# Ledger of designs, part 13: miniprotein binders against a7tqs6

Target 1, 250 residues: a7tqs6
Amino acid sequence: MNEDGSVCNKILIAFQDNDQIANLKESVLGEVFRLDKANTNHDENIIKGLTWSTKYYEVRYDLYVDTFDDFEEWCKDLISSEYDDLREVLSGIIVIDSYTMEKDKIDQNKLLGQLGSVLQDKFFVFMNTNKDISQDVIDELNDDNSMQLTSDSGNSVEIINYHNVSNLKLNQYNEKIGFERVREIIDTCEWSGGHRVQTVEAKADSTDVDLESVFNRLKEARLKYLEIEDEDEREQFALEISNEFAEFLQ
Key: E = the ipSAE of ESMFold2; O = the ipSAE of OpenDDE; V2 = 0.75 times the mean of E and O plus 0.25 times the DockQ between their complexes.

## First folded at step 6 (miniprotein)

Design mE1 (at its last look DockQ between E and O 0.83; V2 from the best seeds 0.67)
Fold by ESMFold2, look of step 6:
Structure mE1 (fold): chain B 250 residues (1-250), chain A 80 residues (1-80)
Amino acid sequence: as target 1 above (250 residues)
Amino acid sequence: MSDEDRLRRAERLMMWAEILEELGRIDRAIKWYERALEYLRRVAENTEDPELREELEEEIAEYEEHVRELRERLEELEKE
């Protein structure tokens, strides 16, 4: 519980239970949350008192590690009204599973859309372990998902490839991919949902910065970025974001 | 439903029940703990592994005690 009486920030990360789950947990928890075997028992499902730090802020959060066998059953449970209170306290959700383009096996896109529709101001990431899906296909899927949402209708999933098959650091739009993109999403998320997050490190990094304004601007930038379809506009917007936040380093 | 799947579901329900406790939703936390205990009891009944059964029975007893403590808290709060 925070000093202002709000609940602690919480992230849910869920892994499909398969023969590679131990390796996936080690990789994702290590790369995204900086949790390695020396500092954390990766078999724990509740990891409390973690710190998320950026140049601009520092917050406390708890990490909840779930596993599932059947994505459809897991997703439908999480969408149900019995989980309303639990969804409300989350800052966001990360799912690690194989994305499929096969329409007959699983209506996965429909489930991802339904879960996104109940996540207001919460980030939603699907980390895809399917090596057959290229980054260009991922970029198109994310553009389509972003365009299907209207304002205040929820949040779209962002699909991110776990495997760095292209061996590149940026996609065709000069945007971060992989683990760096996941960390970027977390950097810019709404941590309190309706309460201002506590920021400590930004005071040491700046002499005169309105931290609430920075968080609001980051959130607005995320929403605008998700709405841009044109490649040139998207690249220009990314440059404007970088330039705008570079001013905080004066 | 396999026993491994039952154990996975029980762990998830326990995890969410803890959050419900943090929110002060004691009545709902009890419901979620009891659902988790039902899965654990089923595995303890089904398993042919005596070491697993003993481990589960210890865990079940621990959570049954915790639920009893939560019921006392809930009844005390409701008198107010």
Scores: ipSAE 0.689, ipTM 0.884, lowest interface PAE 1.1, mean pLDDT 80
Fold by OpenDDE base, look of step 6:
Structure mE1 (fold): chain B 250 residues (1-250), chain A 80 residues (1-80)
Amino acid sequence: as target 1 above (250 residues)
Amino acid sequence: MSDEDRLRRAERLMMWAEILEELGRIDRAIKWYERALEYLRRVAENTEDPELREELEEEIAEYEEHVRELRERLEELEKE
């Protein structure tokens, strides 16, 4: 609980329990949450009192670090009604595992879809550690999943490659990838409790910019952006959004 | 289910029980702690490693005491 009695924001990050991913845990925690080696007691499943800081706001959150060996079992537990109250207090979930396109294995897509359906307003990220899957394939998967969201009231998982094979900082659509994309998703997530607006010393003209309204607008804008197929229209829409928010950033 | 799987499940359940406790849902927290304790006890009974058994028995005792305290707190809240 925050000092004001508000519920602290909570993020769940879950790692597949294998040697390959175990070696990535420190890197993921460091790059996403900026945790130093000294603060990551490898054995601590709960890291409390963290601060997420952006140019616009600062919020406190707790990080819960989970591990699983069976992704299907892990998903079924989280989807169950026994976890309803727990899902409500989460801001979002990050899963670190190898994405598989093989149909004969656990239908990861089905499970991810089911979990997304119960995580309506929460961010949901799957970081792929499988190096055989290109960024282009990931982009296509995300596009397909985003199109399905328009029909179903659920939040879709965003699949993000852990590896950057091309040394590109942006995908084919000029979007952030890797850890920067994960951070961008978290930056735009719905936080509970009082945002401490970092007052940039700009002249407080008292327009009470309801940060919640700004975040909701950003979410809506993002959804609309993903629906635009034409690249020129996308750029124009991005410019319009940037201009709309520039008025809030001035 | 392997003993390793039981330990992982216990850890996860403890983590969620702590969240429920923080939310003031003491009755639910107790149920989750008790479920986690069942896994730990099973591993302690099955293990041939005396050091692991001792460690688990200590951990079980600590959480059993915590659950007792939560039950007392719940009883006090129900009387108000």
Scores: ipSAE 0.532, ipTM 0.801, lowest interface PAE 1.1, mean pLDDT 82
ESMFold2 (binder alone), look of step 6: mean pLDDT 83; pTM 0.777

Design mE2 (at its last look DockQ between E and O 0.84; V2 from the best seeds 0.69)
Fold by ESMFold2, look of step 6:
Structure mE2 (fold): chain B 250 residues (1-250), chain A 80 residues (1-80)
Amino acid sequence: as target 1 above (250 residues)
Amino acid sequence: MSDSKRLRRAQRLMMWAEILEELGRIDRAIKFYERALEYLRRVAENTEDPELREELEEEIAEYEEHVRELRERLEELEKE
């Protein structure tokens, strides 16, 4: 809780229980949140008082680390009305699990869409650990997921490959991928209580930038993105928005 | 359900209860703590490891005291 009585920023990260979970936790927590689990002197599932810092701002947040066995059960609980207070207080959710194209697993896409639709103005990342899913397939899935949610208004899930077998930094649409994309999503999410920071090299006109207006512009852009029906126009709009915000993230 | 899954669920419910408590939703927080305690008690009953059982009983007692404190707070708020 903040000193003024408001709730501290909160991120939920959840890992599917599997034989690689220790390695996945170390990698994702290290790369995304810069946490050294080996040097923490404890194995915490609630890590309070963290700082998210960019060239432009610094905010405080708490990190909640969960583990689940059954994604369907976990997801349905989180969607239910019993968890409405949890969903409302989160800045966003990261799920680490294997995405499947199997016919018997088609419920996974539906659940992702349902959870995404109740996470309005919150980021929702699905980090896919399935090595058989190429980046081109990921790009198509993200396009399809966005189209499935365009009539519902709100945020959509973004699926991001954990593995980068090609070692490319950008996809075919010149968009960031992998951990860099995850950090970009968090950099631009809706935060509360942040303050601007400046490097020694920052120009004086950085004070002319209102971070609140930038976040509001991002919210408007995401709503417009969801309303665009033509796939080519949607892709061009996303590229234009990414370029527009590149200046603020340098 | 395995004891490993029970411990995991208890931990998740404790996380959610902490958030609900921070939000001032004391009645809901108590419900989540009590559900987590049910899982912990099941593991303590099932385990053949005396060291684990003792550790769980200590944790259970701590949370039971916390829930009692929350119930007192809730009763005071409802009188006001």
Scores: ipSAE 0.664, ipTM 0.866, lowest interface PAE 1.2, mean pLDDT 79
Fold by OpenDDE base, look of step 6:
Structure mE2 (fold): chain B 250 residues (1-250), chain A 80 residues (1-80)
Amino acid sequence: as target 1 above (250 residues)
Amino acid sequence: MSDSKRLRRAQRLMMWAEILEELGRIDRAIKFYERALEYLRRVAENTEDPELREELEEEIAEYEEHVRELRERLEELEKE
């Protein structure tokens, strides 16, 4: 419990239990959450009292590190009504696994869709470790998934390639990819309001930019981006938002 | 089910139990802890590694005590 009796923000990250992904765990935790090896006892599934820091705010969160061998079982638990209260307190979920395009695994996409449907207003990331899937394919999948989102259908999973982190900084649409994209998603997630320490120690430089207004604008922009069906309009909007916020990144 | 799978399942259940406890859902937290403890006990019974068994027995004892405390707290809340 936070000092104010409020529930601390919680992030769930789940790894597939295989040797390949086990080796990635430290890298993922380090790159996304900036956890040092010294702070991650390999056996600690719960890391409490972490601080997510951005240029605009700091927030405390707890990180829950899970491992699964059966994705279907794992998803079914989280989708079940028994876990409604647990889902409510999560800020979001990150899954690290191999994405499959195989028709026989219709079950993975279906499960991702079902889980997304119950994760309203939560970030939901699937980090793909399958090297055979290109960034272009991922971009198309994300676009298709975003277009299928009706206002009532919850949050769609965003698929992010792990393997492209070293080779590409941006996708074909000049969007962040890999760990930077994951961090960007977390930066824009809905945190429980009680723990936003507005580091308003913005240096007294003159532009009274209401950081709250910027954050709200980013949220609105994200929502609007997700509502744009036309690809050209999306690109234009992304560019406009990038330009609007470029002034804040200087 | 493998012992490794049992341990993973226990750990997951404990994670959720802790969240439920934080949410004040003590009755549900107890159920999750009890389920986790059942997995841990099974692993402890099956393991041939004395060091692992000792570690698990210590962990089991700690969580059993915690569950007892939660039960007492729940009983107090139900009397109010």
Scores: ipSAE 0.610, ipTM 0.843, lowest interface PAE 0.9, mean pLDDT 82
ESMFold2 (binder alone), look of step 6: mean pLDDT 83; pTM 0.787

Design mE3 (at its last look DockQ between E and O 0.54; V2 from the best seeds 0.00; counts 0 for: pae E 2.1 > 1.5)
Fold by ESMFold2, look of step 6:
Structure mE3 (fold): chain B 250 residues (1-250), chain A 80 residues (1-80)
Amino acid sequence: as target 1 above (250 residues)
Amino acid sequence: MSDEDRLRRAERLMMWAEILEELGRIDRAIKFYEYALERLRRVAENTEDPELREELEEEIAEYEEHVRELRERLEELEKE
């Protein structure tokens, strides 16, 4: 049973089924997960063995692509106790749908709050496709959602505009928006396992040796070689020095 | 419920069943597979598209065999 606790990381992404779903899938899967048509069938609903890679780490994950017609029914399924095991294994959820401010329709804010309350430390993103909602309104919604958290419960949803009508990369609080913000949330989520990655700059620095130090070491080795009287010891010393500098020259 | 909605729900239930199976929850995985199969069978019975019907019947047969194998595994586990 302990082996089962090392289940691969999993992300759920769900799209409202509409006329733009093919374009939304291509854009979101491409921009967030770097999955293009050349290497991935965007209509596939289970994509296993993916790698999330940052400058600092790499992890493996599976991506589960869902579609829904009715957001309320979809949310209620995910909230129910029958789905407890499924929610626990996820690293996070991304929903792509049109956010509405009209209260004559289903109250999306209530449903988002309910789902967030059962997603403890797991990320929860709602990517809004409604072009009529400005970034300032999004920022206020996210502030309100964060303030409604109880101190002992879940995670608040973060609403992120899919469209960038203002062509800005930062909001009024100097925070990332759009796809960059989604990637930032995933970069910092709680993963299981993975490999720490040395930065390219760190590796370059670690291979750049102080040449003066190397030349001084060579000079010292030559002086010691000349002082050794025993023929066998001189040969052994020369071999050791040759191996030392061969590693540097590789 | 439209046939498109039935197919969408079936795909979702298959995804969840696979995760439950990976977690070792064989009894719950079978339940989710059966929910999905009920939806696929209804679409296959009602559709007028013979290409879709043939595709669904092949998928149904594949998953019915998988469920049978899971039931045998569940019976073996419960003897212990």
Scores: ipSAE 0.456, ipTM 0.778, lowest interface PAE 2.1, mean pLDDT 79
Fold by OpenDDE base, look of step 6:
Structure mE3 (fold): chain B 250 residues (1-250), chain A 80 residues (1-80)
Amino acid sequence: as target 1 above (250 residues)
Amino acid sequence: MSDEDRLRRAERLMMWAEILEELGRIDRAIKFYEYALERLRRVAENTEDPELREELEEEIAEYEEHVRELRERLEELEKE
């Protein structure tokens, strides 16, 4: 807890330490967190006092920028009990690396599953820089991972392709992809309740919409959406949710 | 492990130590700073670059002072 008893939200973003990923760092930080090059001193691992702003709320957060060369070692550290306190204060984790389907390599899926199991109620994103993996494959992986999520198994990692970022494209399910999806995940993450400033631009009609209730409903809606197998039912549900929240989006 | 890897690991440990300090977990923060300092010292001892050595020695001295202050604070909290 900060001296004022307020919990500052913290986000961890970790990059694989290679030339390819290093070149993407500025782009990722700029697109996700809207950091200007001037604010991203390449050497600053800690960026404090950032504001995440949505139509509905503003929160303060700190961004921790990490690098790793060995993903397994990095994951093992974060999974260890020595990092329990650190995981508790994180709102979520973003990993930027090349996703591999090769069986002979360290089972990234296993490590991601293990890390997800200890990241209860935290967002967990893996941005894939491997261009050989199609969005359809990623969608299937995410669907499979979401179906394996039992209420007790923590949060699954959501895999997001980096290479599709430039195109305002929806996936086959009309879902956001790339940086827009990452931002959507963060928009819906569990922020520590301390510094939610309601952005007043919602018109003065005083319906005390408990933002917490809206967020909880959005989370529930998202979970329910992910549970719907039928595409037509998904579209209907998305429409219903859109209509329900349209009053809040106007 | 390369000296570069040691430095990266040290930076990570410092980052976590700062978080732990902010959380009031002073005992744990000290541990992470000590782990980081040990790595920085190893790099400083092994480096042939005098400029890098000097920079690391300055950084080590700053964090050693910080850890001393944290230890004093921890001792005060344990006496209460």
Scores: ipSAE 0.498, ipTM 0.782, lowest interface PAE 1.1, mean pLDDT 82
ESMFold2 (binder alone), look of step 6: mean pLDDT 82; pTM 0.776

Design mX3 (at its last look DockQ between E and O 0.35; V2 from the best seeds 0.57)
Fold by OpenDDE base, look of step 6:
Structure mX3 (fold): chain B 250 residues (1-250), chain A 105 residues (1-105)
Amino acid sequence: as target 1 above (250 residues)
Amino acid sequence: MSDEDRLRRAIRLMMWAEILAELGRIDRAIKFYERALEYLRRVAENTEDPELREELEEAIAEYEEAVRELREALENGDLETAEEILKELYELAKELRELLEELEE
């Protein structure tokens, strides 16, 4: 949780565990999240307290770096009901792997579709490291996937090429590609706690008791409670918090 | 399953446990920590280097104790103690990750 009790956004990035992709990890983290070697113990799976900054807003997020050797197993875990709570707190997922069109391999598309179906309102990116797949093919795949999304309930994976073979900054549709597209997706993702637009104190009067906001407030309150040395001030603060939450329990 | 795969799974489970703990789902976090420990124990058993095995076993023992204490704190409703232990578990998880990197080398 942020010191201000705001829900810390969480992004999961998962890399296929092979030598080829291992070499790309630093590049991906650097280009997408602007992590410098100096600031990231490259060996840390959890990078906390990062700031995503745009022209319009800044949000804090934690980055979770995962590795997998078996994509099917990895997907099955994330799709399982045991991970429902975990999926809910994610802003999105980025997978770095080689996209395959080979029929004999695990139908990556099926797995991606299944995972997308449980990632409602989350960004979902598959960054393709396979150089044999052209941007035109990727564009077609994304178009096909977007057309299948006409079903109300799932987010489609967007496939993005790691390698820009054409040195073009835009695809045939004048859309961003590569790392810039990934960043654009993150820029437009749904963040928990709303876009803290550095602008004006919009008192979000919205009455819908977001349980997540309540939990975040409770955590903030707890941190603040622990900082209060005076017992009377602690009791008063506990009472204030209790009263604040009593309004939510009515 | 290779020991490397077991280590990766353990690390992943610890990562998820930390997230769950942050969400206030300490009961679920404990389950994930316990599952991670099962993988780590198996890796330690398979480690041929006696020095590395001993280091891993020591780290696992500390981790197991912390998880036990976390469970006790949760059962007692002692959230303050639970938070302290969660911090300890985070540091222990870091140490375990470092040891695991040495095992991969």
Scores: ipSAE 0.537, ipTM 0.790, lowest interface PAE 1.1, mean pLDDT 81
Fold by ESMFold2-Fast, scan of step 7:
Structure mX3 (fold): chain B 250 residues (1-250), chain A 105 residues (1-105)
Amino acid sequence: as target 1 above (250 residues)
Amino acid sequence: MSDEDRLRRAIRLMMWAEILAELGRIDRAIKFYERALEYLRRVAENTEDPELREELEEAIAEYEEAVRELREALENGDLETAEEILKELYELAKELRELLEELEE
């Protein structure tokens, strides 16, 4: 927990147990969380006291590393009412496994949908290790997943390719992909624990910026951004929010 | 269920129990710890190395005793003692995970 007694922010990352798991842990923990194998034991299930830093804020978090063999069993446990308190304290979940396009394995999509429905206001990332799935297909799946949820259903899963076979830096819509997209999702998530804004010093605050008001505004802005259906309006809103925070923070 | 599955479940339950303890849900954390212990005991019983089995059984017994003491502290409303025992459980869980990792190699 934080020093003021509040619960520390938590992220769950879960790996499918297969012959590639050691390589996957090294890559994901290294690239996403900046945890190099030289200075962090990648076999630890609980990594406490980590700091997530952006241009605008700094938060402390704990990382929980899980491993599963049976995705259905793991998923159903996590969805159950017995895990309500556990789900609520998480800032988000990252699952690393092979995504399937085969009709006889359609239950994977159902499980992802069910888990997504109970992860309201939390990020949910599925990192796909299946090399046969191209970026264009991933873009289509993410569009479909977003459109199938009602506003009351909670978060949809975002599928991100682990392998960059085409050596792309951005998708066709100029959006980040791969590990950089995962980091972008974490940068913008709704942290529940203590926050610290990095861009201003307490003694240098000329506009009397209130941290609680700043974070409430960011949370409201994120929700409004997700509600905007028109691309032009969404882009204009993002620009307006960016300008607003630039004037108050930097 | 394979011993590898039992080991994965035990580690997962211990991880979740720690989160529940931080949330102040000590009664629920105890239940998760107890379920983890059941899986760990079965894994230890199945090892063919008598030296390693003895070490695992001793580590499991120490962990089980700490869980029992946690329950007693909770029943007595002694939150200060409960907090100290939770820190002990965290360290004991690390030691136990290291022994189990040796078993899987």
Scores: ipSAE 0.492, ipTM 0.794, lowest interface PAE 2.4, mean pLDDT 77
Fold by ESMFold2, look of step 6:
Structure mX3 (fold): chain B 250 residues (1-250), chain A 105 residues (1-105)
Amino acid sequence: as target 1 above (250 residues)
Amino acid sequence: MSDEDRLRRAIRLMMWAEILAELGRIDRAIKFYERALEYLRRVAENTEDPELREELEEAIAEYEEAVRELREALENGDLETAEEILKELYELAKELRELLEELEE
């Protein structure tokens, strides 16, 4: 938790369990998050206190590393109402799995769309490990996914090839691909808190967000929530607090 | 359901419970802790290495006792005690994840 009582930014990254999972973890965590496997702490699943930096801002975040066997079961759990609070606190999700074009095994596109819809303004990356999917196919899939959103805010899953078959830095539309695209998505996501890099045009110190007020509100809400004994009243109060917190993330 | 899948689910539920506790959703965190315990007991029952099974059962018993104490603190509105127990649960969960890594070899 942040020192002001607000919840630290959180990213969930989940790997499908396969023979290459150790290599995939080392590669993805190293290239995207600058984590060195040799210097991993005692906890492979929870890495707290990381910093994401761009030339415009710095922010603190925690990284949660999950492993799953079946994407359908994993995805359906995350979509369910039991995980509403978990989805709301995340800045985004990265899934590492093989994309399939075979219709009779997995309806991945429907499931990706459902998860992307409940994530709204959170980033959602599907890192594809299937070597047979060309960048042109990826570009078409991403165009189709972006056009199928029905929510007011819209949030499309982005499918990104893990393997760079063509060994190019940009796709046919002059857009970043691979790990650099993943980092670009994270660079532009909606973070909570943190501080922005001071610009030359700044005239005085400014605070865009009154963090002390936010901290006090969350602290009071947490204490009031714990004092409520009636289960139905607690649930209603939690929904009200969740709505207020969501407004701070907008 | 395989023991490998039970292990993954237990680790996941412990992670989610920790997040829920950080959010102040202690009643929901307890539900996730209790679901994780169900998977952990099955994993321990099926662990063939007797030394590792004993370590797992001991850690699970400590975890279960802490969850029971957390539920009682929450029912009594004792938020200070609940916060102390959550810190203990964080360390117990970390120990359990380390033991589960040993199980995988």
Scores: ipSAE 0.755, ipTM 0.901, lowest interface PAE 1.0, mean pLDDT 79
ESMFold2 (binder alone), look of step 6: mean pLDDT 80; pTM 0.757

Design qE1 (at its last look DockQ between E and O 0.64; V2 from the best seeds 0.00; counts 0 for: pae E 1.7 > 1.5)
Fold by ESMFold2, look of step 6:
Structure qE1 (fold): chain B 250 residues (1-250), chain A 100 residues (1-100)
Amino acid sequence: as target 1 above (250 residues)
Amino acid sequence: MSTEELMEELQRLYEEAMSTDDPEKFRELLERMLELAQEAMEQVPEGLSEEERERYRRAMERLIKFIQRAIDAVDNGDLKRARRLLMWIEILMDLYHRLF
């Protein structure tokens, strides 16, 4: 019965088909979803009955693994009205492809904005494999909400570097980066079902946890966090939210 | 077949289609899936309200369209696109089976 509630959660992850795709799948599926070659066939398109676990909750989900040759063609399909039902059942989408700053390639930003707008409240991550794009440039793209991205605060799309060139754990705004940021986005996405984590090391207050309420509060906090421009205010807000959820779920 | 039996057979054909490497067999399985989806549209489940019956018809029409697009992709020689469409057909099958 609990599994029936978890079965409604679906994540789509899509890889650009290139000569590194096997390595990218191994890395991303391993680091983000804790799926390695010893326990998972990375050539599978559908991996059902997975569990997403955090310090606070566990939920069930299915992972859909797609590949594409050309992002434009793939993206236009998903944007079309024929895919409305498919988009509606997803919790979110992760795309792994090379981001380019080339001036004649501004169509990529337009497509990201268009897909983000039809995804609305679903998370949308673009994992950039281009080593030449610095973290500071990524941070500016996510923060400035370029003219081609239709989101007000980057609500629908977030661009995340796959490569950790700097070996830093946080960006210039003290935000998580890389795989840790992807996991943070999934931690806070809109789930259905789930239950409170029982810990052996903590004597938690008996709380009647409504996981839907927690998800909604986290979503609101994420949106408000993205709207704050002053760095000190963002840090204070993040600390307040972290304390609120620790108190809420202790 | 009952609607439940049609959906079970459709799932079985889907699984066989996912496991085959032969393009001609793959297309044959898609054609069989199309026939079953068309039969399912004609055999509306018992106990549905009029609104639920209309939703069921629209769902089966959408499923039929995606299966036909997969067949068209095979006929155009784009087997990668056809297999990608089959993944999305599975999502629709799962959604519509639970709905009805």
Scores: ipSAE 0.573, ipTM 0.820, lowest interface PAE 1.7, mean pLDDT 78
Fold by OpenDDE base, look of step 6:
Structure qE1 (fold): chain B 250 residues (1-250), chain A 100 residues (1-100)
Amino acid sequence: as target 1 above (250 residues)
Amino acid sequence: MSTEELMEELQRLYEEAMSTDDPEKFRELLERMLELAQEAMEQVPEGLSEEERERYRRAMERLIKFIQRAIDAVDNGDLKRARRLLMWIEILMDLYHRLF
């Protein structure tokens, strides 16, 4: 609970329960949530009172660290109506597992789609640990998924590669990848109540940056960015948004 | 106990359950939590809207269900699952606090 009695924002991160993924847990928690080894007691499933800090705001959140051995069972639980109220209090979900392109695992994509459909206004990230899947393939998958989401009603899963096989910090579309992309998604997520929008910079100059307007603009910008099919228009839009925010920081 | 007192005691038991490594003690704590949650379900807080009351009822029913599942997990020797269920129990308890 926040000091005002409001429910803290909650993020769920779930790891496949195998040795390979277990070894990645510390890295993921460290890179995404900037948790040090001292704060990551391997046995603690709940990390409370964390602060997510951006240039524009700080928000408190709790991190729930889950594990699953059966992804289907785990997804079915979360998709079920029994978890409706539980999903409402989540800001988003991150899954760490191996993505499979095999036609026989139609079940993973289907489950991801179903889960995305019930995660309205929540971020949903699938971090792929399968090294055999290139960034180009991931980009195509994300594009295909974004195109199918023409319906207002569901957030598509964004698939993100854990492994930067290429020393590239950006994908072919000059977009952030890996942990930086995950962080960017979280930066733009919908937080519930109690935004102590302490603008890190608003400690300095008294410019009433309507942070709500900035957030709304970021959300709108993200939505619009996803709607732009033309690569040149996307780049131009990204530049415009970057300039708009740069002016806000001046 | 008042509903508030019940929830405070539930929170206390939850914290104790999260800190215990003894499966027997863990089970005992979960059983006590179950009893309290059942009592809390019967004691709907005053001043709630009809929608909030229904939300409360559903939350308590879910809480009871998740606690029971945790007990079952412990009985089956699956402490890892039981602990995972405690995460959801905590979220449900937080939801309860949001209603007040």
Scores: ipSAE 0.457, ipTM 0.755, lowest interface PAE 1.3, mean pLDDT 80
ESMFold2 (binder alone), look of step 6: mean pLDDT 79; pTM 0.774

